# Designs tried in a protein design chat: VH-VL binders against Vacuolar protein-sorting-associated protein 25 (vps25). Part 1

Scores and structures below are computed, not measured.

Target 1, 194 residues: Vacuolar protein-sorting-associated protein 25 (vps25), of Dictyostelium discoideum (Social amoeba) (q55gd9)
Amino acid sequence: MSNQVFQFPPYYHKEPFFTIQPILNTRKKQFQMWQDLILQYCRYYKIYELDINESIKSNSVLFNNEKINRKLSREALKSIIDDIIENGFAEWVDKEKEKEKEKDKDNNNNNRVLIMWRKPDEWASLIYKWVADCGLLNTVLTVWEIQNGDDSKKQEFHQLNTTILMKSLKVLEKQSKCQTFSQDENVGVKFFSI
Unless a header shows other numbers, all headers, positions and changes below count from the first letter of the chain; antibody chains are not in Kabat numbers.
F, E and O stand for the ipSAE by ESMFold2-Fast, ESMFold2 and OpenDDE, each averaged over both directions (binder to target, target to binder). V2 = 0.75 x the mean of E and O + 0.25 x the DockQ between their complexes.
[cut] stands for letters that were removed.
The coordinates of atoms that the task and the answers printed are left out; those that the model quotes come from them. Centres of patches stay.

## First folded at step 1 (VH-VL)

Design a02 (framework fv_adalimumab_6cr1)
Fold by ESMFold2-Fast, scan of step 1:
Structure a02 (fold): chain C 194 residues (1-194), chain A 122 residues (1-122), chain B 107 residues (1-107)
Amino acid sequence: as target 1 above (194 residues)
Amino acid sequence: EVQLVESGGGLVQPGRSLRLSCAASGFTFSSYAMHWVRQAPGKGLEWVSAISGSGGSTDYADSVEGRFTISRDNAKNSLYLQMNSLRAEDTAVYYCAKDRYEDFWSGYFDYWGQGTLVTVSS
Amino acid sequence: DIQMTQSPSSLSASVGDRVTITCRASQSISSWLAWYQQKPGKAPKLLIYKASSLESGVPSRFSGSGSGTDFTLTISSLQPEDVATYYCQQYNSYPYTFGQGTKVEIK
């Protein structure tokens, strides 16, 4: 249980950090610093999805600095998120899937972003190494067991977002290191030796 | 005692070129971004161009992109604006302006020069 | 681009009067607004930044207020040396944009 408070970097307390910079190279540096902050913050609290509208509406501390009375605008945040997506550390959540579940009128989840401080390839490597180290190759595991089981409690991927986990397992499938299969409402996976 | 002194303005025909200069003193010139802001006769202010303290980064208003080039010589504490393919709508007083903060941008201007008039007319 | 609209375009008042100038943004700019004073034939001078912060050396009769889209500049007791055109400028979003100006004259 981590009840610790995230320590913001010194630049988070500089007023210009919250205003999109007009000079291209300065803006690139600013966007890289925002990417680093967002990814570090999300990693610290194990946040895999951000709701942009809700973050702005609730004055999330990530985007609102009460000490200096500065807040990142919604437009600025969207520009930063677009840059993070281009760099491969985020993806828009599937809006078609959400529309199928709910009427799309006034849906506050329309601006949801999947945050990946580790890319699927990196998670794939960590998961496979754990399976091998624990002697679980050639056995069947469920996705639930990987996420919530006792054997994974000390692993960074414990309680990993299901979408990111499935992307990671797909990476391993392409390498012939595992095979996934559906079993009722659960997904099973068998990992193979090289 | 921050001072900014512009020069190089004058009457010029459409399609021709003109180069403006700004001499800076009283602050560490290389540490601050510098801007050009213009004002057409009897009209309001319009931001034109910016350059980083090192000179490695530049930005331009859409109306002047591809025609104007901002540059600086930190050894001489001087800022320049090379204006090519001038149009009647470029007629304005051009001000040299200093950004407030080192490192990151403030987006507002704490010191301005007295301006230099550029008239583009046939 | 964010459009900045000032009201009125011009005003005439007596020495000692309270003068209020308004500035409206086409979309929210939080508190990222500066006010400049420009006397005839002179360069603009920074008066106020962050909507309400008075620049060093500016007389205390000047004050700013507002947030979001609606902002005001107030001169509590107009003096002869305050004859000028006043401009608001947003620096919330690129490109930076200015209001059209408000000319203040004495009757």
Scores: ipSAE 0.006, ipTM 0.469, lowest interface PAE 10.9, mean pLDDT 86

Design a03 (framework fv_adalimumab_6cr1)
Fold by ESMFold2-Fast, scan of step 1:
Structure a03 (fold): chain C 194 residues (1-194), chain A 123 residues (1-123), chain B 107 residues (1-107)
Amino acid sequence: as target 1 above (194 residues)
Amino acid sequence: EVQLVESGGGLVQPGRSLRLSCAASGFTFDDYAMHWVRQAPGKGLEWVSAISWDSGSIDYADSVEGRFTISRDNAKNSLYLQMNSLRAEDTAVYYCAKDLGYESGWYEAFDIWGQGTLVTVSS
Amino acid sequence: DIQMTQSPSSLSASVGDRVTITCRASQGISSYLAWYQQKPGKAPKLLIYAASTLQSGVPSRFSGSGSGTDFTLTISSLQPEDVATYYCQQLNSYPLTFGQGTKVEIK
């Protein structure tokens, strides 16, 4: 449906961008710019999860610049992703589930990363405003209706990743602005006024 | 257009303090690491201190560590150097300098320098 | 700390001469080296970074070469306005360090 393509910034075509810089001040700016690029790219294409091994194997344009014959090493990419996680814009998918029996699992399973160009609290605010504006406070909605319903079709959170949506609802629960509950194959949620 | 202007230099007695300021204009100040470089009369260049764009990383030359404090105010486009426990060997022209930054491939070479401010530490 | 040593400490040459200044690092710094020109009473001016990349606005008679530990600044045809002290600087690690300088004069 879109005739637009993502426009890479000029610094993406600088060879040193793909090599971890030795001086900490320069490296901090380099990592911040990698964060901005990754988040902007994922937002543009609605990519909520990245597979690191598949991205490297497929020579993803995000991490491989054929024009200048440079690509991020796996080690460099992991360092950048770790920084993005520290800043609150990403999480390891394989380790995000609190129900995992083996919490002491090796980093060998850290290959998929959840990308959050908006943090859960920002999504929470947008969702709550929409519920209030549509007169849906004190009614029961399903997670499916929030993600796929006609009433949310023009909202940025339409088709939002389920994990991010559930994190966002948990933010609202901690503020006593909603309550989630099991509803057969669906999760239900009721939003409360002030 | 792009410029750095230092101020605050002068004559000060050993053991006293001075604060230098550097006013930046013509570029996005909060995108770049900033540095202080000094030059004693008739001598070469000596790097003094650096501060990252977000103030999260700060480094000093061994000769000034524990005595000097670098800081910045991004809202005011200003860089500072607080100099305590001054010694005769701190006598120098002090330059503030901007790194090349990401636009030139992330090299910490200094493309823009101030005019310098003279600090004389003498009784 | 990385020590930067320049050679010679001073030189005198005629207008139109090819002038070469060398800079040696005490350990490998890849291409993380810059060259500066400083005229009396003025702040230094960046000439070259990344060992060989000419800064915008700098005349093409200036060139840099080298990698690792040994670096060279060349002025292909010395002009009167090139009278200055030249400094190399390593960009590899903190603390950042400069060479002692090379004074270039015209006979």
Scores: ipSAE 0.015, ipTM 0.581, lowest interface PAE 6.4, mean pLDDT 88

Design a04 (framework fv_adalimumab_6cr1)
Fold by ESMFold2-Fast, scan of step 1:
Structure a04 (fold): chain C 194 residues (1-194), chain A 123 residues (1-123), chain B 107 residues (1-107)
Amino acid sequence: as target 1 above (194 residues)
Amino acid sequence: EVQLVESGGGLVQPGRSLRLSCAASGFTFSDYYMHWVRQAPGKGLEWVSAISSSGSTIDYADSVEGRFTISRDNAKNSLYLQMNSLRAEDTAVYYCARESYDILTGYHPFDYWGQGTLVTVSS
Amino acid sequence: DIQMTQSPSSLSASVGDRVTITCRASQGISSWLAWYQQKPGKAPKLLIYAASSLQSGVPSRFSGSGSGTDFTLTISSLQPEDVATYYCQQANSFPYTFGQGTKVEIK
């Protein structure tokens, strides 16, 4: 049963888990285990964005194990996050592309990361199925209603991060399963029968 | 080669104490979780206690918590189990076991076991 | 605590027979399961870890399968040296728990 707190897997309490392994094949598996842990933890608490510097500074339980007195270094966490991004389960935040003229060549020191325990195509499928099952095809919904409405309250995507939701709607648009009316915070969407 | 050798078992009266030792060789002892697992005569396996590589993390089965103390001396490559307030139901072969080095599978099976030492608690 | 239930408690089969032993966890343990072989008077030996990974030096006639709550150990062609008691063990959470064992004998 659930105990209202995230239950860490047994390997979380092993000192070598917090030390980057020197052998490439074992390090790859270690990174996969870190990915699984981070994604499961974020899913449990519905955390869509992580601030790396704040997580390290605050000794977040996700990256700091007081029971064994071990924690991930910032560099280790950065390497793990880079691997998760490469696998398609995360991406760096701060895409103010029009405002960037700050003569950064590539500021590798990004600190805030979007976490996607489900990729946009999987969210897209869940949202479309819900719309179809609730008889809402060919009706107009708002992004707000999908995120915060009473009809979606029991759905996993209730309170879904807006960036992830918009990515998911784009997937459906490419499949001709919906049409968005791009009006910023007042975005409407109509879902179509296939 | 990896070797684990238990010692310290014997016949002891209820309520008394006994200390088991496990001498490890053939691997870097300080890198491994170590466990005690017991088996009553003719019965199955029962996990007793675990200690992390550094000694900072210790866990016990409910049946022995408060009575048994696991410890290790990494300089001597030795694992210990101090057994106090012994009961007839503590009668078992006690095995020292090493948890697998493959931490990255997330599975920590007992890849090497000692031959066991018999503890008989009887009046 | 996670309870591990094995079946059958004992079985007798002929040399060359396919033997299956099952193990059920009282709650989901992913693939965090190991199988051990114990011969009379000897310490247990690791056969399978991570539900399906064969330990080095173990004959290929042994295989494991399953995930979540239901697991199986299979001996594809029983040999005389396989006479032993077999135990499953979950490593999902402390306390680690074992099944009660399955005694395998030859007819």
Scores: ipSAE 0.012, ipTM 0.510, lowest interface PAE 8.7, mean pLDDT 86

Design a05 (framework fv_adalimumab_6cr1)
Fold by ESMFold2-Fast, scan of step 1:
Structure a05 (fold): chain C 194 residues (1-194), chain A 123 residues (1-123), chain B 107 residues (1-107)
Amino acid sequence: as target 1 above (194 residues)
Amino acid sequence: EVQLVESGGGLVQPGRSLRLSCAASGFTFSSYGMHWVRQAPGKGLEWVSAIWYEGSNKDYADSVEGRFTISRDNAKNSLYLQMNSLRAEDTAVYYCARGEYDYGSGSYLFDYWGQGTLVTVSS
Amino acid sequence: DIQMTQSPSSLSASVGDRVTITCRASQGISNYLAWYQQKPGKAPKLLIYAASSLQSGVPSRFSGSGSGTDFTLTISSLQPEDVATYYCQQYNSYPLTFGQGTKVEIK
């Protein structure tokens, strides 16, 4: 699109934002600002997975600012993503990880990252409240119905990534608030009053 | 009705690679986590690898980590196991198994199994 | 890793006998235990899940019990078609682990 729908914050248009800062305390603040931007952008467009290689190759507006002719390097983006993962707001889609430093040899491995602007326990709370508010406690729902049904169309978790949804249902199960089971060929779930 | 059919097994030399396939039918493949479980001749069952139904999460036994890669193609109802750097100890019948996910534990039991495909790693 | 140990490793019994197989976990696994039957030359089949829940289509002579670390599979009246190796499996945590198997034969 020629005009952007997502409103970028003013610091997105400052050249130093795209240059990794050499002073540790300044870099920590810079990385927090990048985390906030990435999470807000992904929330706005309902993006649950980022492909790092594709984002760089396509000059994604998230990481490339044409107005000031600045973009994040692949190495900078990977460092920022690693920090977001350490903070609990992202995880690698593929579990094959290099445990030591020097991860520049991962090629196409570790290129997809799951983005969680809400952690699974927050989604769990939102889903449970919706189930209770709609009078669906003690009834059987499928995972598909939670994601794609008409009753959830106005909810933030409509079209929620299946991995995140399943993590969220696990949180509720540990609280004895739901039970999952196979229903026909789908995963079914029954939510309980506590 | 549920059917899992493995293929790709055979005799292979140590250090070489082999790719196993599992063709699924009779259920919505994209709704189930899938596993590979192996059994050495005359021995017991050993879990090898898991892949969640969306393909986002994968797990491996320590003995195969870094050598084997599990993958799936939900459009083709197919599960794969790419086996690299094969060792004599990898000799086994490899079973494709459908995972029944238990959210209380966060892991799987196996409600349906394929017939298995034999992999023999020998010089 | 959670080690699963079965006993006995093998047994021979007569048709109509009550057969008991034990499975012991090296740490607590609540009720997250399944039992499988593997007949000669065939793939395993699920018999019991959640320690005591009988899988649909499995004969009522099979039953499971136990929790924590000690589990039992019972065949109340052994039939010829029950000749098989039986495996327990914990699904409390990764990696998923099986017992070494118990071979059941008829005298």
Scores: ipSAE 0.000, ipTM 0.425, lowest interface PAE 24.2, mean pLDDT 86

Design a06 (framework fv_adalimumab_6cr1)
Fold by ESMFold2-Fast, scan of step 1:
Structure a06 (fold): chain C 194 residues (1-194), chain A 122 residues (1-122), chain B 107 residues (1-107)
Amino acid sequence: as target 1 above (194 residues)
Amino acid sequence: EVQLVESGGGLVQPGRSLRLSCAASGFTFSSYWMHWVRQAPGKGLEWVSAINSGGSSTDYADSVEGRFTISRDNAKNSLYLQMNSLRAEDTAVYYCARGLRYFDWLSEFDYWGQGTLVTVSS
Amino acid sequence: DIQMTQSPSSLSASVGDRVTITCRASQGISSALAWYQQKPGKAPKLLIYDASSLESGVPSRFSGSGSGTDFTLTISSLQPEDVATYYCQQFNSYPLTFGQGTKVEIK
């Protein structure tokens, strides 16, 4: 349900939260709190990709607090995102179906980031359990059916980002729990009982 | 050149009140959690109280809760500790300390004042 | 409350000796530990933060190690100016607590 709005934690309304601390250990704690906030916010609204430039230009509520007149600078946000990437919860977007990848390559300027508030192994576990629970082991499913089908409508991974889904299926493949195969422009997958 | 200078300590009788002050300089005082830490003569360190950068959130050790009040004046770069209903066991050197983690009270202390002695005796 | 226990309570060593002080937490505190040096009549000074990070201006002969419940402060080559009481402190949970202190003296 979307009748409720995301509730920001109390530290989001404290002025120092938006001022990057030069002391390394203080900054490390601050960055951990920013990571938690970004991941929780993205999970709440099902946001799998962030555009850094767009977020700054639009004064996104995630990075701009009008109540206390504080906002993250682009440089601060970039530093926080770099830390989240190092922690394994984000990646720079590459080879998406969007034409944005051509602009990035032409300029060597990455400004779109994939947000993974659940790591691929967590999604893998959720997807496999659903397949088993629905009696779909040893049948062929398409990636589209997992993302958009009626059977997955109530699952958290419904409309999961394709890059994250493919990473999750690769985790299952390494466990011999599924096999992916391409047919024309479609990707199919068959899940196995171990 | 970070400096924290405590004042207000002295000899006081049990049941009375005393107000400690800490004057901060050399850093942006309004950006840091500030703490009071005490040390009884010949004994170890005991955390007393914390206050956030804006003064809206405070925390206290169980031994002083309800008797002590921490406050700050960011315009004057000053931290305060109002001590009421003083007991003999409150006798200690009181240190003003800056939290290293400036938006979390769970922190180490990177700078300390020289301390001010409070003696509670009849 | 998380109880912090230091060992030994006091020690005497010669200049140039390797000195180790241990600190044990009554429950897991991850890396949320600091070490302080307090010389007679002076305020404590931060030596080590986040269990193993050396504070700026502190001599490289000081080092910290450990995580969880067991932590060590090491002075690789004791100097006369290192005569002091050393305290560990946890900042993992309320209330903030310190060890009882270890007094280091020169023989």
Scores: ipSAE 0.000, ipTM 0.457, lowest interface PAE 12.7, mean pLDDT 86

Design a07 (framework fv_adalimumab_6cr1)
Fold by ESMFold2-Fast, scan of step 1:
Structure a07 (fold): chain C 194 residues (1-194), chain A 121 residues (1-121), chain B 107 residues (1-107)
Amino acid sequence: as target 1 above (194 residues)
Amino acid sequence: EVQLVESGGGLVQPGRSLRLSCAASGFTFDDYAMHWVRQAPGKGLEWVSAISWNSGSIDYADSVEGRFTISRDNAKNSLYLQMNSLRAEDTAVYYCAKGRSWYLRDAFDIWGQGTLVTVSS
Amino acid sequence: DIQMTQSPSSLSASVGDRVTITCRASQGISSYLAWYQQKPGKAPKLLIYAASTLQSGVPSRFSGSGSGTDFTLTISSLQPEDVATYYCQQYYSYPRTFGQGTKVEIK
């Protein structure tokens, strides 16, 4: 794993993979393949947020294949990301609720995207099982301790993005398996036996 | 002819280890995600583990997490399941299954014949 | 985990009958659902993926429908070779989960 790099699938080196296919069924399969590639790449490097403009500007290897001189256009990438969002594996980071009339349709940047290779429900299950297995039910933990503490160091959710972690804790709250509470800048959580 | 052939099953005592192998032929093995699925005698299907084409994504059922290890050798067109600390409830026919694509969120289009693992004293 | 519940657990029908099997997911899974056929002593075979797409080589009498949480497998005219146990499976999230199976027999 030291000095290991992500290994791309063979079709990542085929020119049609980088060209949005005109036939609907072929395009659906292509988009599924792009979704899996993006999610696997992000999981491998523990990337929870992608900046689309920065990825394009830096010619990220995820979207630019130098061996065949092909890369995704910004339009293609945004279409793929929109599909991933519709499938529930991503969200725009800068999304706002419309409480005012649209001010600036030309200024809707939507450039940062939260990537969720595991959905909040999956993280919720992993976290709750860990809490129960470690005998931490009915004790108070902080969000920071779950992310950065020594007891979680060997767990996949160690260093988990805070937004995804909070979504996962909300899933557990709806199941009456935990209760979160805030103290200024800190969030605590108590997990319950059911 | 696309085939998956499992081997390595047998009778084993509780607490011991067993390694299953799955030999793939007739398709480009390294283009596909691979899975292990088991079926206890007279029971339904239970997914056990998954591995992406490049081993970059690996997942396990809770019942086997920490005891079983899935791996693949693309040069040999082979999938493996190392089973440690075996329990009576691990008794099942173990199937090697191929995903429809290298994409892990897909159905299993090709299955092996299965190999029986019996854990008893 | 996403629970998959099939109904009925078993059924007996005559050759030529229309057979319907239902599958319910405990939460939304979009169209990430497959149906498998398992004949006695054999490995499962894929019939349908993406809830409604027929696998190559599968007879046209098999069809799937549904999205979200409620799904149906239909055999429009039951044949003797269709005697088997049928399983639905979600591939929306891990762990992948199967329904308990529906055993189809001929009267």
Scores: ipSAE 0.005, ipTM 0.543, lowest interface PAE 11.9, mean pLDDT 86

Design a08 (framework fv_adalimumab_6cr1)
Fold by ESMFold2-Fast, scan of step 1:
Structure a08 (fold): chain C 194 residues (1-194), chain A 123 residues (1-123), chain B 107 residues (1-107)
Amino acid sequence: as target 1 above (194 residues)
Amino acid sequence: EVQLVESGGGLVQPGRSLRLSCAASGFTFSNYAMHWVRQAPGKGLEWVSAISGSGDSTDYADSVEGRFTISRDNAKNSLYLQMNSLRAEDTAVYYCAKEGDYVWGSYEYFDYWGQGTLVTVSS
Amino acid sequence: DIQMTQSPSSLSASVGDRVTITCRASQGISNYLAWYQQKPGKAPKLLIYDASTLESGVPSRFSGSGSGTDFTLTISSLQPEDVATYYCQQYDSYPLTFGQGTKVEIK
């Protein structure tokens, strides 16, 4: 349905948008526009992790525009992702146990990327406010309860990626607003009042 | 420095065909979408057709859709308009126009125009 | 299609006068509007793009303003060489459309 379909901005339909531009100032604007598009698309569909090779191979609509018959090359997309990482909105996913297999197929293990359309600091603020508003300060919660519990079902961080959530809790720990600890098979967390 | 030179206009009978050419120089032709804009004698400007820098995407005004074909040859820095099934109301000066330098958005404004070539469709 | 309507269709003014031409879009076009000058017997020339950005080499007496649906082209002090027809053009969406033109003459 039209209501459930992401609305691409007009520049997504310009052929040069899909080709890395040779002029530095134009390229900087191009990369900023790609960042905005990728982050908005991922936010719309709640996508926290992208597989670069799979996105290219499957002709993902995010990187392949059938209307103008243009798509990003893998090299172009990687350059754009590297810029997004420098800006703090993404990180390469490092999978230690599979590095050997990926090295045999590719010289670089940089195929999956964590997308953070909100930075951990912003998620931290949203989570802490929710804990305070629900009267849950000084009680023990699990990471699972924050992600999947009934109390959080109307919050934007419901089903938030675990890696991003843990980064967000680390921000709160640095502020002395919570303490994480092992609780059986889950990570427990206690949030503190002032 | 940027120059656009149209040619191919002339007198043609209704129902016949005519091909216009535009020779471009002074800029990297393949980096810019190109357009045809026409103007009937004593009347205003009417956008006719557009072609992307690569030539893979085209757009047409409803009045010419199915009759006109825009194309380009980037190796020759040339833009073309093939006009078939010509009608009296196609009588106009046809301008070749270069899209502005803002390539990322809806910046289909025309920073350079050719001198125009007159097409007269009359019996 | 987006209809572009200019006002007035023609005007006559004296050298040194302030001249304003209005352009209205039938729907919102943000700031995706250009103004062109066409002198008698010549091709159009770009004056302004993005509603208010003056094209390089265009005299500073020309200025543009507006956003959304209502736009204005102003000539702060009309000169004899400004005798021309002026056109607005939207580039928010296809098909690209022009206003009908405003003819500017000297008294």
Scores: ipSAE 0.011, ipTM 0.478, lowest interface PAE 9.5, mean pLDDT 87

Design a09 (framework fv_adalimumab_6cr1)
Fold by ESMFold2-Fast, scan of step 1:
Structure a09 (fold): chain C 194 residues (1-194), chain A 121 residues (1-121), chain B 107 residues (1-107)
Amino acid sequence: as target 1 above (194 residues)
Amino acid sequence: EVQLVESGGGLVQPGRSLRLSCAASGFTFDDYTMHWVRQAPGKGLEWVSAISWEGGSTDYADSVEGRFTISRDNAKNSLYLQMNSLRAEDTAVYYCAKDIEYSSSWYFDLWGQGTLVTVSS
Amino acid sequence: DIQMTQSPSSLSASVGDRVTITCRASQSISSWLAWYQQKPGKAPKLLIYDASSLESGVPSRFSGSGSGTDFTLTISSLQPEDVATYYCQQYNSYSWTFGQGTKVEIK
């Protein structure tokens, strides 16, 4: 359907891009450019969580530019991620859940980050419109059906990360546009007319 | 040829000063963080100091903080180490080394041949 | 500071032998470790970076492994030109620290 390979912006091929700039104004611009790149790349490949140590260790093309022989340091990447979190486009994954999932051999610092190239309120609007357009208001859907069902296959939120989806449904609940409920191991949701 | 060449080493008495120079050629000097690393006779390597690509950030090992000053002149492709209040334990071969990064320290892909500094009465 | 300890401090081996050098960090450094080779009277030369990545131009008989606190440099078939002192270096945390070195000699 679409392009198979992400197209990197021209600044990705400038050597100073890969090292934290010492001048504050230059560093602010550099960090904004890294935010834009990371969010665009993750959107293109549908990446909702990044493992910082794994990304750098594997020499991920996102952080390693072989054409100019430059790569982003772990410390630089963490500084950039902290800035993205401050801007509301990312958050650290729960440390306890991270330890249980990965059994990372590193020093137990925050290492996994949730990437939100669309914020939960934008996803909420897209999901609600889809439900209305498909005539599914006042019917029960499961979270799994929204993520993996045939009806959502062509929607941008198909296979949306569960944490982001639940945040988005909470936005709709606060607007009285849906109600979530748990039964056994499944989560259901009913969407209401405006 | 890509190289780093140190100069300025020699015999100096305790409490005096000495200035080391490093001349870079064959690469874009002002794109990289530069370091000084020393090695006492018969001993291992010890990192001494670092300076960012444009000279705005400097770092020093605790053993030399307040006595040594790292600087660079990008127009001349040169790195310097001003060593004040020298002590016998500063006796070492001093290497100029290139980082792979511009403003952080990672590892050293290019080293000079070293210059010997002997601090003795 | 993070202390780097190498083992053994020295070794003697025959040409063609497999040689293993270990480096231990006093706390986790992830994979932020480099290995250097220093021949007598010469400057150090980068062999391995990021614990396991071979520097361009370095013979394939050299390899690195490990993560966290325990790291290994291996020479799969020792050659006469490999006589040198080998150093590990961590770049996870300020200040940057080296191991004490391992001397490799031919019997």
Scores: ipSAE 0.000, ipTM 0.446, lowest interface PAE 14.0, mean pLDDT 85

